# VH-VL binders against Protein broad-minded (TBC1D32): the designs that were tried, part 2

Target 1, 124 residues: Protein broad-minded (TBC1D32), of Homo sapiens (Human) (q96nh3r1119to1242)
Amino acid sequence: GIHPVYFCSTHYIEMLLKAELPLVFSAFHMSGFAPSQICLQWITQCFWNYLDWIEICHYIATCVFLGPDYQVYICIAVFKHLQQDILQHTQTQDLQVFLKEEALHGFRVSDYFEYMEILEQNYR

## First folded at step 10 (VH-VL; from p01 with light chain R31S S92R)

Design q04
Fold by ESMFold2, fold request of step 11:
Structure q04 (fold): chain C 124 residues (1-124), chain A 121 residues (1-121), chain B 107 residues (1-107)
Amino acid sequence: as target 1 above (124 residues)
Amino acid sequence: EVQLLESGGGLVQPGGSLRLSCAVSGFTFSDYAMSWVRQAPGKGLEWVSAISGSGGRTYYADSVKGRFTISRDNSKNTLYLQMNSLRAEDTAVYFCAKSWRYGVWDYFDYWGQGTLVTVSS
Amino acid sequence: EIVLTQSPATLSLSPGERATLSCRASQSVSSYLAWYQQKPGQAPRLLIYKASNRATGIPARFSGSGSGTDFTLTISSLEPEDFAVYYCQQYRSYPLTFGQGTKVEIK
C-alpha cells in the first residue's frame, strides 16, 4: 500500500505493544498470533474496508505530515481501541479471525491524536 | 468493582449554571470514553455529551451544544459537565456512563445512579 | 441523526409469556445496536450489545436479533423482575441516540 510497514517498524510494533498494552501483548502471545501480521494487513491496505473514507484520509495525512512512524502509532491506538475485544476473543480462541474481519467500528484517527503524540514523545 | 458516583445536581433558575461531577473507581479511567446521558422526569433517555479517554475529543447533542462543556481530569478520576444558560427543558436526572472502549462510538457497560437537575422559575 | 422508533409503547403480559420488543432505525446501523433495561428509580442496565450479544450476567431468556434497520429484543419467558422499561441505542454514528422506550408491564 501507500505507506507500507518497514522491517524496523515491525519490531517497533511489538516493542510498543509490550510496553503500552501489556495485557494485549500477552493475549497475542497466548494466541500464537503475531501482532505485526495484522498491522501489516491494515497498513498495506491503508485501512481500506476497515475505516470510513474520511478516516482513511486522516490516516494518510497524519503519516505524511507527522512521519511514517505514525503508521505504528496508529496501529497501537487501534489495539487500545479494541483492548477489551481482543481479551475476549483470546478466551474464545478466534483472535486472528476477529482482527481480520472486524470493521474497527468507532475508531477515529483524530480521537487518538493526543495518545499518539504521547507515544511519539516517549518512543521516538 | 466499577463505581460511578454523580454529584452537583440541584435547583437552579433559568439562565443559571451548574457543574456536575462523576467520581469513578474500579477501572483505569483514561482507557475509556465517558458520556453524560439524561432523563427528563417520566421521559426516555437522551444522550448529552461524550469525551474520549484522553479528553482530546468531545461531542455534544445539538440541544446542548454551545451551552454545555464536558471535561475530564484523568489524574483525579473525575468526569465533569459544565452546564451554562440552563433552560427548563434541561430538567432531568443526569447519568454518568462508561463506554466499553477508548473511543466514543460505543455502548455503555456501566452507569451511575444519576443526579437530579431542576431548572425552574 | 439516526432516529430509533420502538414498538409497542406498552406491552402488557403475564409471567411466563414471551415478550417481543421492536426497534426500527431511520437508516442502517449495521449491528451497532444495544438494549438496556431500566427499572423505576434505577439506572439503566446493559442487556445486549452488537445486536445479539448478551452482556455479562444477563440471563439466557434475554436475546437480541436483527441487523440494518430492524431489531428485536425477546424475553422468552417473562419473570416478575422483568417489569421495566426497555431502550434501544445505536452507536453507529454521531449523535448517539436512544429509542423512546417500551414499557413491559406484568398483568
Scores: ipSAE 0.067, ipTM 0.719, lowest interface PAE 6.8, mean pLDDT 86
Fold by OpenDDE, fold request of step 11:
Structure q04 (fold): chain C 124 residues (1-124), chain A 121 residues (1-121), chain B 107 residues (1-107)
Amino acid sequence: as target 1 above (124 residues)
Amino acid sequence: EVQLLESGGGLVQPGGSLRLSCAVSGFTFSDYAMSWVRQAPGKGLEWVSAISGSGGRTYYADSVKGRFTISRDNSKNTLYLQMNSLRAEDTAVYFCAKSWRYGVWDYFDYWGQGTLVTVSS
Amino acid sequence: EIVLTQSPATLSLSPGERATLSCRASQSVSSYLAWYQQKPGQAPRLLIYKASNRATGIPARFSGSGSGTDFTLTISSLEPEDFAVYYCQQYRSYPLTFGQGTKVEIK
């Protein structure tokens, strides 16, 4: 099965986010909450209510076949997907509500495979 | 300022080939999916093909699948559409369209002016 | 594929009048619908995204509403520059599809 990486991934997520998506990283700091908290929620819930069933299956399959580290890479990919939205919601000061309540519409795990592979190569 | 400039259109015979290009500027090219959308003369818009930001995923309309190939060179900020086995019904203005996100399933916030492809004997 | 049907095909109105354009989807697209404006010889321009959000720089007279299968683009008071063809587009599922367009012409 999938072994959730809850605590060991916190610093890893922040490190990757800072390196790959510095504007998103800064947005979180401005908003006063940690990106790892959002990731933990996604992972703990297996992206339930955030992704449709097909994408949840893709998420699970990816983690099973490629390794648990892809839990982190998928979170980074999701932040990349949401980058422009995150910046907008930072300005309107409703980022936390947006990330906790909005579905990840348009996000497809398969679209980010190459991106995640690059992450693995550079940060594993 | 975002700019999308299509080129490569022209007159070709049925069964011929053509390669379209779209030069972009004003944004980080690799961070956004790109699409080709065409419009036959006097007709509506038809999505043709899409490619993710890094180019790792491509999608095609059934009408062009197996004949068209979308690609991108992020180092050159250029989107391409290789069109083979062209048919008369492929005659259209081909627009380069920028997606809102890295992924392909989104709306298009910027469009080029298009390049005309005419397939005729 | 999801088929988008726009109505009416042509809408003849005078400047200052209210324009109401419909876009109906064969299946639910939730709120993942966009509206575009296209003038002759020009590229399409994004008006509305996510069914009801105005794009940057779009005048307040343009508004979008709806969810699921029924969507509406409203122009509260037509300006001379608003006479054009309008397209809806869904991005809920593969493949991306457009409506056939509604032409707003001057009466």
Scores: ipSAE 0.755, ipTM 0.919, lowest interface PAE 0.7, mean pLDDT 94
Fold by ESMFold2, fold request of step 11:
Structure q04 (fold): chain C 124 residues (1-124), chain A 121 residues (1-121), chain B 107 residues (1-107)
Amino acid sequence: as target 1 above (124 residues)
Amino acid sequence: EVQLLESGGGLVQPGGSLRLSCAVSGFTFSDYAMSWVRQAPGKGLEWVSAISGSGGRTYYADSVKGRFTISRDNSKNTLYLQMNSLRAEDTAVYFCAKSWRYGVWDYFDYWGQGTLVTVSS
Amino acid sequence: EIVLTQSPATLSLSPGERATLSCRASQSVSSYLAWYQQKPGQAPRLLIYKASNRATGIPARFSGSGSGTDFTLTISSLEPEDFAVYYCQQYRSYPLTFGQGTKVEIK
């Protein structure tokens, strides 16, 4: 697995989420489900049960070539990818179930490179 | 209310060029991928091109690659399709379509009414 | 490229009848299949996403089922506004593809 020193802090994830995706932040706040809870699952499993094999390879390569802080930026990018889904499942009050069971179809790391570089520039 | 409004269609000769626009409102444009989908008269739907929410990634059907260029201006809430070297088989109604998500590999929850492009001598 | 083959090409039925439309993929698309309705001179309208989920505002008479390569759209009791062309679309992989359509028309 991933060593504990690479785990995202709850504060850092919540700060980025509030700044970048305030509607998603509000959805987690209203639901009482912590964003760091699902991010920890994604990161510690290298997205194994959430992404197909090729996208897991993209995740690993991004962290190797661009640095381990990209684990955080990828999680924020995944929230951006799921933004409308998260808002819908907050409305139907099943957000936790959705996030724990969702295969992240359509998420491609390359589609979010520009976004993640902006996150790095703004928050590093 | 989500609205997608295409414009720029018309009659052109083979080899000509045309630029389509799609003005959007009712959602945060930069959060979603966009596509152009076309329909030849009496035929089915054909995906043409897609662009990610930031505009950083573009994708094209083989039938239009090298001739068409998709772009977006997120500050103007407008999607574009520059069509060059037009052929008779490009004659179709062109629809602007909004993806459900930021990434391009998705279904389309909203469509514009379409704009007709006719390529004829 | 994933080819989607819809059958039948034309389905001639009366209002109140049950319509069953088929879409077969040339390789597995898992559950990443959507259905659209298109009336003459209009844009397509999303009916079903992820094989079986109704889009917002779609009446309960529309239902989708299937996974892998075989998918079905069912209209339990046809209304006059349901006579249209129906398309399936896969979003599993590049390039995005549509079926050729099934026209549901008045007998």
Scores: ipSAE 0.202, ipTM 0.764, lowest interface PAE 5.3, mean pLDDT 87
Fold by OpenDDE, fold request of step 11:
Structure q04 (fold): chain C 124 residues (1-124), chain A 121 residues (1-121), chain B 107 residues (1-107)
Amino acid sequence: as target 1 above (124 residues)
Amino acid sequence: EVQLLESGGGLVQPGGSLRLSCAVSGFTFSDYAMSWVRQAPGKGLEWVSAISGSGGRTYYADSVKGRFTISRDNSKNTLYLQMNSLRAEDTAVYFCAKSWRYGVWDYFDYWGQGTLVTVSS
Amino acid sequence: EIVLTQSPATLSLSPGERATLSCRASQSVSSYLAWYQQKPGQAPRLLIYKASNRATGIPARFSGSGSGTDFTLTISSLEPEDFAVYYCQQYRSYPLTFGQGTKVEIK
């Protein structure tokens, strides 16, 4: 996998999340833990146990060919994918457990290519 | 309140073309994948096509691949299905369905009432 | 593709009775299975997602169970408005597929 040294600053993740997914951003604050902590876990494990093998390969390939910044864009895309679930689990006060233990079913890197390109254009 | 309203159905001859529309309201259209699901008279449900929230990715059932084109105009909150080279077996009620998420591989939390497409000579 | 087989094809019951509907997948779909209700001339309505979670507004008499390949939709006590066709749907893998449906009709 990609080494954690390529992980972007927590500030960048927070800023991007606040701008792109304000409801998710607020949910994290209400739950009392930082989105960057979850991102670090995902990236450190190369999304192992979260994504299926094909999507892990897509993730790695994306970061290799498009640049390490896409580690952050992928995380934002995943939060977008989980937006409704995040809001629901915020209400049930089990958001942290949900994000740490549940697989990211249905998330396909390719579905979010256009979205990530827009992120790159706006925040590069 | 979420609303999905299909239109464009009708009678068409085999080999003909038809374009369906689905007007949506009550949610942020671009945040959710959309699908077309059809139901032949007296039969079950069949997934036809799906498109991601931004429209960057499209998927088709093998039965319609190469003939149907799914698209969306997020500025108009409208989903489309261009159907070409129509066959008799394409006769069905076509439902517009909203996915739970931006991605296409999910369950559908809202459905339209459908529009009938009849392909006959 | 993953084939979903529902049984029985038709279930004839009286109001107040318990209904048990089965959906079997040709391969594991984990918990990524949904159930829909469809009444004549109407659009399908989501009942259950992730095998066992009731959708918003769905009465408690509806429950889903199962994982892997075998799933069950249970209606604890049938109401007159529950007589309809029920479909299961998997969203584990491409393409999205539905079962052929189970018709719950009044005896």
Scores: ipSAE 0.683, ipTM 0.906, lowest interface PAE 0.7, mean pLDDT 94
Fold by ESMFold2, fold request of step 11:
Structure q04 (fold): chain C 124 residues (1-124), chain A 121 residues (1-121), chain B 107 residues (1-107)
Amino acid sequence: as target 1 above (124 residues)
Amino acid sequence: EVQLLESGGGLVQPGGSLRLSCAVSGFTFSDYAMSWVRQAPGKGLEWVSAISGSGGRTYYADSVKGRFTISRDNSKNTLYLQMNSLRAEDTAVYFCAKSWRYGVWDYFDYWGQGTLVTVSS
Amino acid sequence: EIVLTQSPATLSLSPGERATLSCRASQSVSSYLAWYQQKPGQAPRLLIYKASNRATGIPARFSGSGSGTDFTLTISSLEPEDFAVYYCQQYRSYPLTFGQGTKVEIK
């Protein structure tokens, strides 16, 4: 497994989310559920209960090949993938349950490589 | 207000080429995957092609692979479909459709009104 | 490729009646199935996503159910604007596929 970058995980996630996905940032704020809580769960489990085996391999390979900061960039990409779902579940007040149970249907790491490279360039 | 407006349809001969455009507004275009879906006159819906929010990944139905090319220009909020080597069976109304999410494994929450492509001698 | 088969092909009913439309998948799509309504000369409109969730602005008379391979769209009491063609669509795997449609027409 790959371990998270602990020294700035909550601040770094909050900064990136506010800059890149301000509506998602606002949704977490209104719900009282910290985005770092779900990100740490995803990262520490290597997405085991969230992605199929092939996408877990893509996640691990991305972090090994491109560096451990990509653990955070992948989490931001997942939030981008789920943006409309997150906004909907803020309205229905079940965001935390949704994120902990969501299977990340349709998420493929390769669809987000270009986006994550831009995140690296802008926020490195 | 979300708007999707297709253009570029018309009458072409078999073997010809045509480029469709879809101008979008009312949402952040680069955040969402887009698809082309077609409907032959009097027939059902057929998914044709999809492109991820960045444009980095493209997908095609087997019936159009090698002949059609999907692309997007996120700075101009425009989706494109380049159609080459057109056949009579490509005759259809072509819809631009917005995916719910950035990735392409999804349903479509907004559709354009379509543009008619007719391929005949 | 996952084939979606809709039945019946045509459903002739009167206003006020209950409509039941079926969509069967050739293999499991879990709950990743959507339903669309299309009127002649118009674009499709999303009705139901994730098998049972009503899209924003869709009247309560529309409901979806099912999982795996067997799915149902129910219109509890038909109104004049409900006479249209209905399509199911799976988004579990590529290629994305639609059913062939069920036409709901006035008797």
Scores: ipSAE 0.167, ipTM 0.749, lowest interface PAE 5.5, mean pLDDT 87

Design q04
Fold by OpenDDE, fold request of step 11:
Structure q04 (fold): chain C 124 residues (1-124), chain A 121 residues (1-121), chain B 107 residues (1-107)
Amino acid sequence: as target 1 above (124 residues)
Amino acid sequence: EVQLLESGGGLVQPGGSLRLSCAVSGFTFSDYAMSWVRQAPGKGLEWVSAISGSGGRTYYADSVKGRFTISRDNSKNTLYLQMNSLRAEDTAVYFCAKSWRYGVWDYFDYWGQGTLVTVSS
Amino acid sequence: EIVLTQSPATLSLSPGERATLSCRASQSVSSYLAWYQQKPGQAPRLLIYKASNRATGIPARFSGSGSGTDFTLTISSLEPEDFAVYYCQQYRSYPLTFGQGTKVEIK
C-alpha cells in the first residue's frame, strides 16, 4: 500500500478543528474519541477506503505541490463535508463506526481548495 | 427556518439576457453548495448549475455551458444565475436548491418556489 | 451522464392503496439516490436520500429501497396529499441527473 509521510500534529488538528468546526469538535468530545485519531487513520491509509481513486490522486497531488500541511487542511475539509452527518451520528452514538466505515462520497478535493487556502492563510 | 426565494424571472427575447437571484436565510449560506434546477412547462427537473459553498468551484450542465454563469455573494446570502444568449429551450421555472453539504455532488434538502423565465419572440 | 428512467410514467391508484415507483439507472449509482415529491405549482420536496433514508419530517409510509441500478420508492398506504409527481435523482457522478418523473394520480 501507500505509505504517506506524516506531517500532522495532534495538537494542530485539534486546535484547527475547534476553531473552524466547533460543533464537530464538540461531537467528538461527546463521543469519547479524538478527531486526530480519525485523521491519522485517513492519512495513514491515504484515504484508500474513503475516497475515490481520482480524489486520492488529488489529495496526494495537493500535498505534494502545496505542502504537507495540506494533510491537515484536507482532514478539516473532510470534517466540514461530514459536519451534518457527524452531528446525526453523535445522536445515535455510532459516530466512530460511521467515520471508520463509511466512504466520503461527494467530497471533492478541488471543491475545497479555496477553503483550504483560507485555512492556510489563517493558521500557517 | 430555511428559506430560499428566487427572483429575476420574466419575459425575454431570444438572444437576450437575464439575471436570477436567490435570497436565502435560516442557515449558514457559505457552508453549503447551491444549485439551480429548472423545469420546463409540463416537463421534469433538469440540473442547470452548481457552486460550492465558498464559490471556489462552479459546474454547469452542457446545455447551458458558456451561456450561464453561477455566482454567489456569501456576505449577502444571495445566489445568482447570469443567463446570456437565452434560447426558447431555456423557458422554465428556475429553482434555487440547497445542497446537503459544502460540495456540489449531493442531494437537495431545500428548494425555493422558483421563478419563471420565458424566452419568446 | 447517468440516465435515470422512472416507471411507470403514470400510476393511478386510490387512497389507501400501496404505491410502488421504480427508478432505474443506466449505470450504478451505489446508494446515492434521492427521491423528491412535487405537487403542482410547488417546489420539490426531499423524501428520501441515500436510497433508503427518510428526510426529516417525512411520514413513515414513505420508504426507499435499492442499490446499484434499481431503486424503489414505496408509499405503503396512499394519503390524499400523496398524489403528486415523484422524481429520483442521482448524485453519484457529474452531472447531477433526475428521472423523468412518475405521476401518482387518483383513480
Scores: ipSAE 0.709, ipTM 0.911, lowest interface PAE 0.7, mean pLDDT 94

## First folded at step 16 (VH-VL; from u03 with heavy chain Y107R, light chain R31K S93D)

Design y03
Fold by OpenDDE, look of step 16:
Structure y03 (fold): chain C 124 residues (1-124), chain A 121 residues (1-121), chain B 107 residues (1-107)
Amino acid sequence: as target 1 above (124 residues)
Amino acid sequence: EVQLLESGGGLVQPGGSLRLSCAVSGFTFSDYAMHWVRQAPGKGLEWVSAISGYGGRTYYADSVKGRFTISRDNSKNTLYLQMNSLRAEDTAVYFCAKSWRYGVWDRFDYWGQGTLVTVSS
Amino acid sequence: EIVLTQSPATLSLSPGERATLSCRASQSVSKYLAWYQQKPGQAPRLLIYKASNRATGIPARFSGSGSGTDFTLTISSLEPEDFAVYYCQQYSDYPLTFGQGTKVEIK
């Protein structure tokens, strides 16, 4: 079964993504898989193979100091980071491959702190 | 259609100040990092500064750090570059460039036509 | 910083000929390299990203290859409008840096 924390997180991710990044949300729908599945993969793996060591440390530190909800906010931030790429790969019908195999290059947790604070204020 | 239009360039004496603006249209401004890239006469391109979508993070080339300040007003769809303590080597066409994404470390998918800044005594 | 060195400085060719431009990085940039075209008095235009992907609207005669430290931009058959200056740019690490440019001029 799915752990209650993960269950709550999936609904939270879906809700936030739909509200914050409707085009991305739509792209996932067209591609036939849930964005929360990708997020859970990222979180479960602690973003290994997706972020470099420094950013993984930033991710962990953020979640430790600011709270576990920031796992979700960081996932939304990553989708924001990948928004144009997601739309592009939706057109080429290789979105799932892109999200599972490509590193999150250029993503810096610190670049998205302001955005995540807004998310926290609006949704926490 | 994405459009980037720089303004504010001109002639200034060494040690002087100048403020550049870049008016943007055709995309959601706050969703993308913006950059300034300059080109000295007859020379190549040099990255100058970057700012994240909501302006929470700024980055500068070592050559301009402490002298230049990048900022943005998302309500006005305008990017700015405040240039202080200008030097002769700052003479260049300054381009406004759009990042592919919210983050700054990426390619530039759109550029403005640039505005000329001349620093001379 | 990562230094990008382009070669040759100038490439003189005729329409219809194949152009091969090189960009070498002082350290690995993986695949995070872009190519731009700039004509006199105009804004730069993105041609290639991630070393080998053509940007939207870019003709098929433009292609990019390479990874790590050595990259190549190829124009299979030069059109009159292709004579310009070409720049490579890395976005693998801070700060963002450009090559010094290669001018493709008509012979």
Scores: ipSAE 0.863, ipTM 0.940, lowest interface PAE 0.6, mean pLDDT 95
Fold by ESMFold2, look of step 17:
Structure y03 (fold): chain C 124 residues (1-124), chain A 121 residues (1-121), chain B 107 residues (1-107)
Amino acid sequence: as target 1 above (124 residues)
Amino acid sequence: EVQLLESGGGLVQPGGSLRLSCAVSGFTFSDYAMHWVRQAPGKGLEWVSAISGYGGRTYYADSVKGRFTISRDNSKNTLYLQMNSLRAEDTAVYFCAKSWRYGVWDRFDYWGQGTLVTVSS
Amino acid sequence: EIVLTQSPATLSLSPGERATLSCRASQSVSKYLAWYQQKPGQAPRLLIYKASNRATGIPARFSGSGSGTDFTLTISSLEPEDFAVYYCQQYSDYPLTFGQGTKVEIK
């Protein structure tokens, strides 16, 4: 069958998050929960239990046809999608539980293509 | 403090055009989807249109497809609604609304006070 | 599109009474339902999101419940400022839709 690309650099994820979403980066730092930990879980599960089947297919297709760096860009886009929620759950000290249990309602890969293209231009 | 300020409403004849603007402040505009919601006098709320945070995806209610165009200029922190081929049934107060998230399928946590569009001779 | 039907259309009550407002969806919206309050001449104000979570600054007398197709907004003890129109809104599926409103008015 189809195997996901497993490349995932903790340094690269953290650099992008710090540059693009500094408040989210700070929230992870304050919580003691590494952003690469949830990104690795999302990527290795192909977002199973996080996205509906159609969006899982879009994730896989994006990574296969646009390249492995898009695994990282989609994770940054997911953090952008959840930005306000992440800040709220940092306040309640349950960020890790929230991220591991959150269905990514309303996340559509196509809504983020332009953003991810900008990430590619700036950071590839 | 989050502020949403609509402008550009007024009286127009049927078949005419208007452009609405919504100036925003107090948040990073490009991080959030934006919406237009309207309310005819004495009536309920009707969702009109949405645009993603970077503007690449737009969505419209069936009642306005082909006549209205939503757009945004993130460098000016401004949302727009170009309304063409206006009809009497488009008479309403038009609200600018901020999505909770970047995506458009969400609740609206902040609203402007609205701008009145009246379509009549 | 998902139709939201609110009941009753008008709820006539006195201050201190409990208000119970219903919203029924034509198909499941899971928990992705919000409630708004609107006073005459004002913008709507978010009260409840994800069926049961109070938005920032909303008093504890407001509570929401339900999932799937049946949702309820409860105001445990009406204050004078609570007499307004209330709308439910689903954000489960495109297009986003509102209920037709329930007016809570003084008896």
Scores: ipSAE 0.350, ipTM 0.802, lowest interface PAE 3.8, mean pLDDT 87

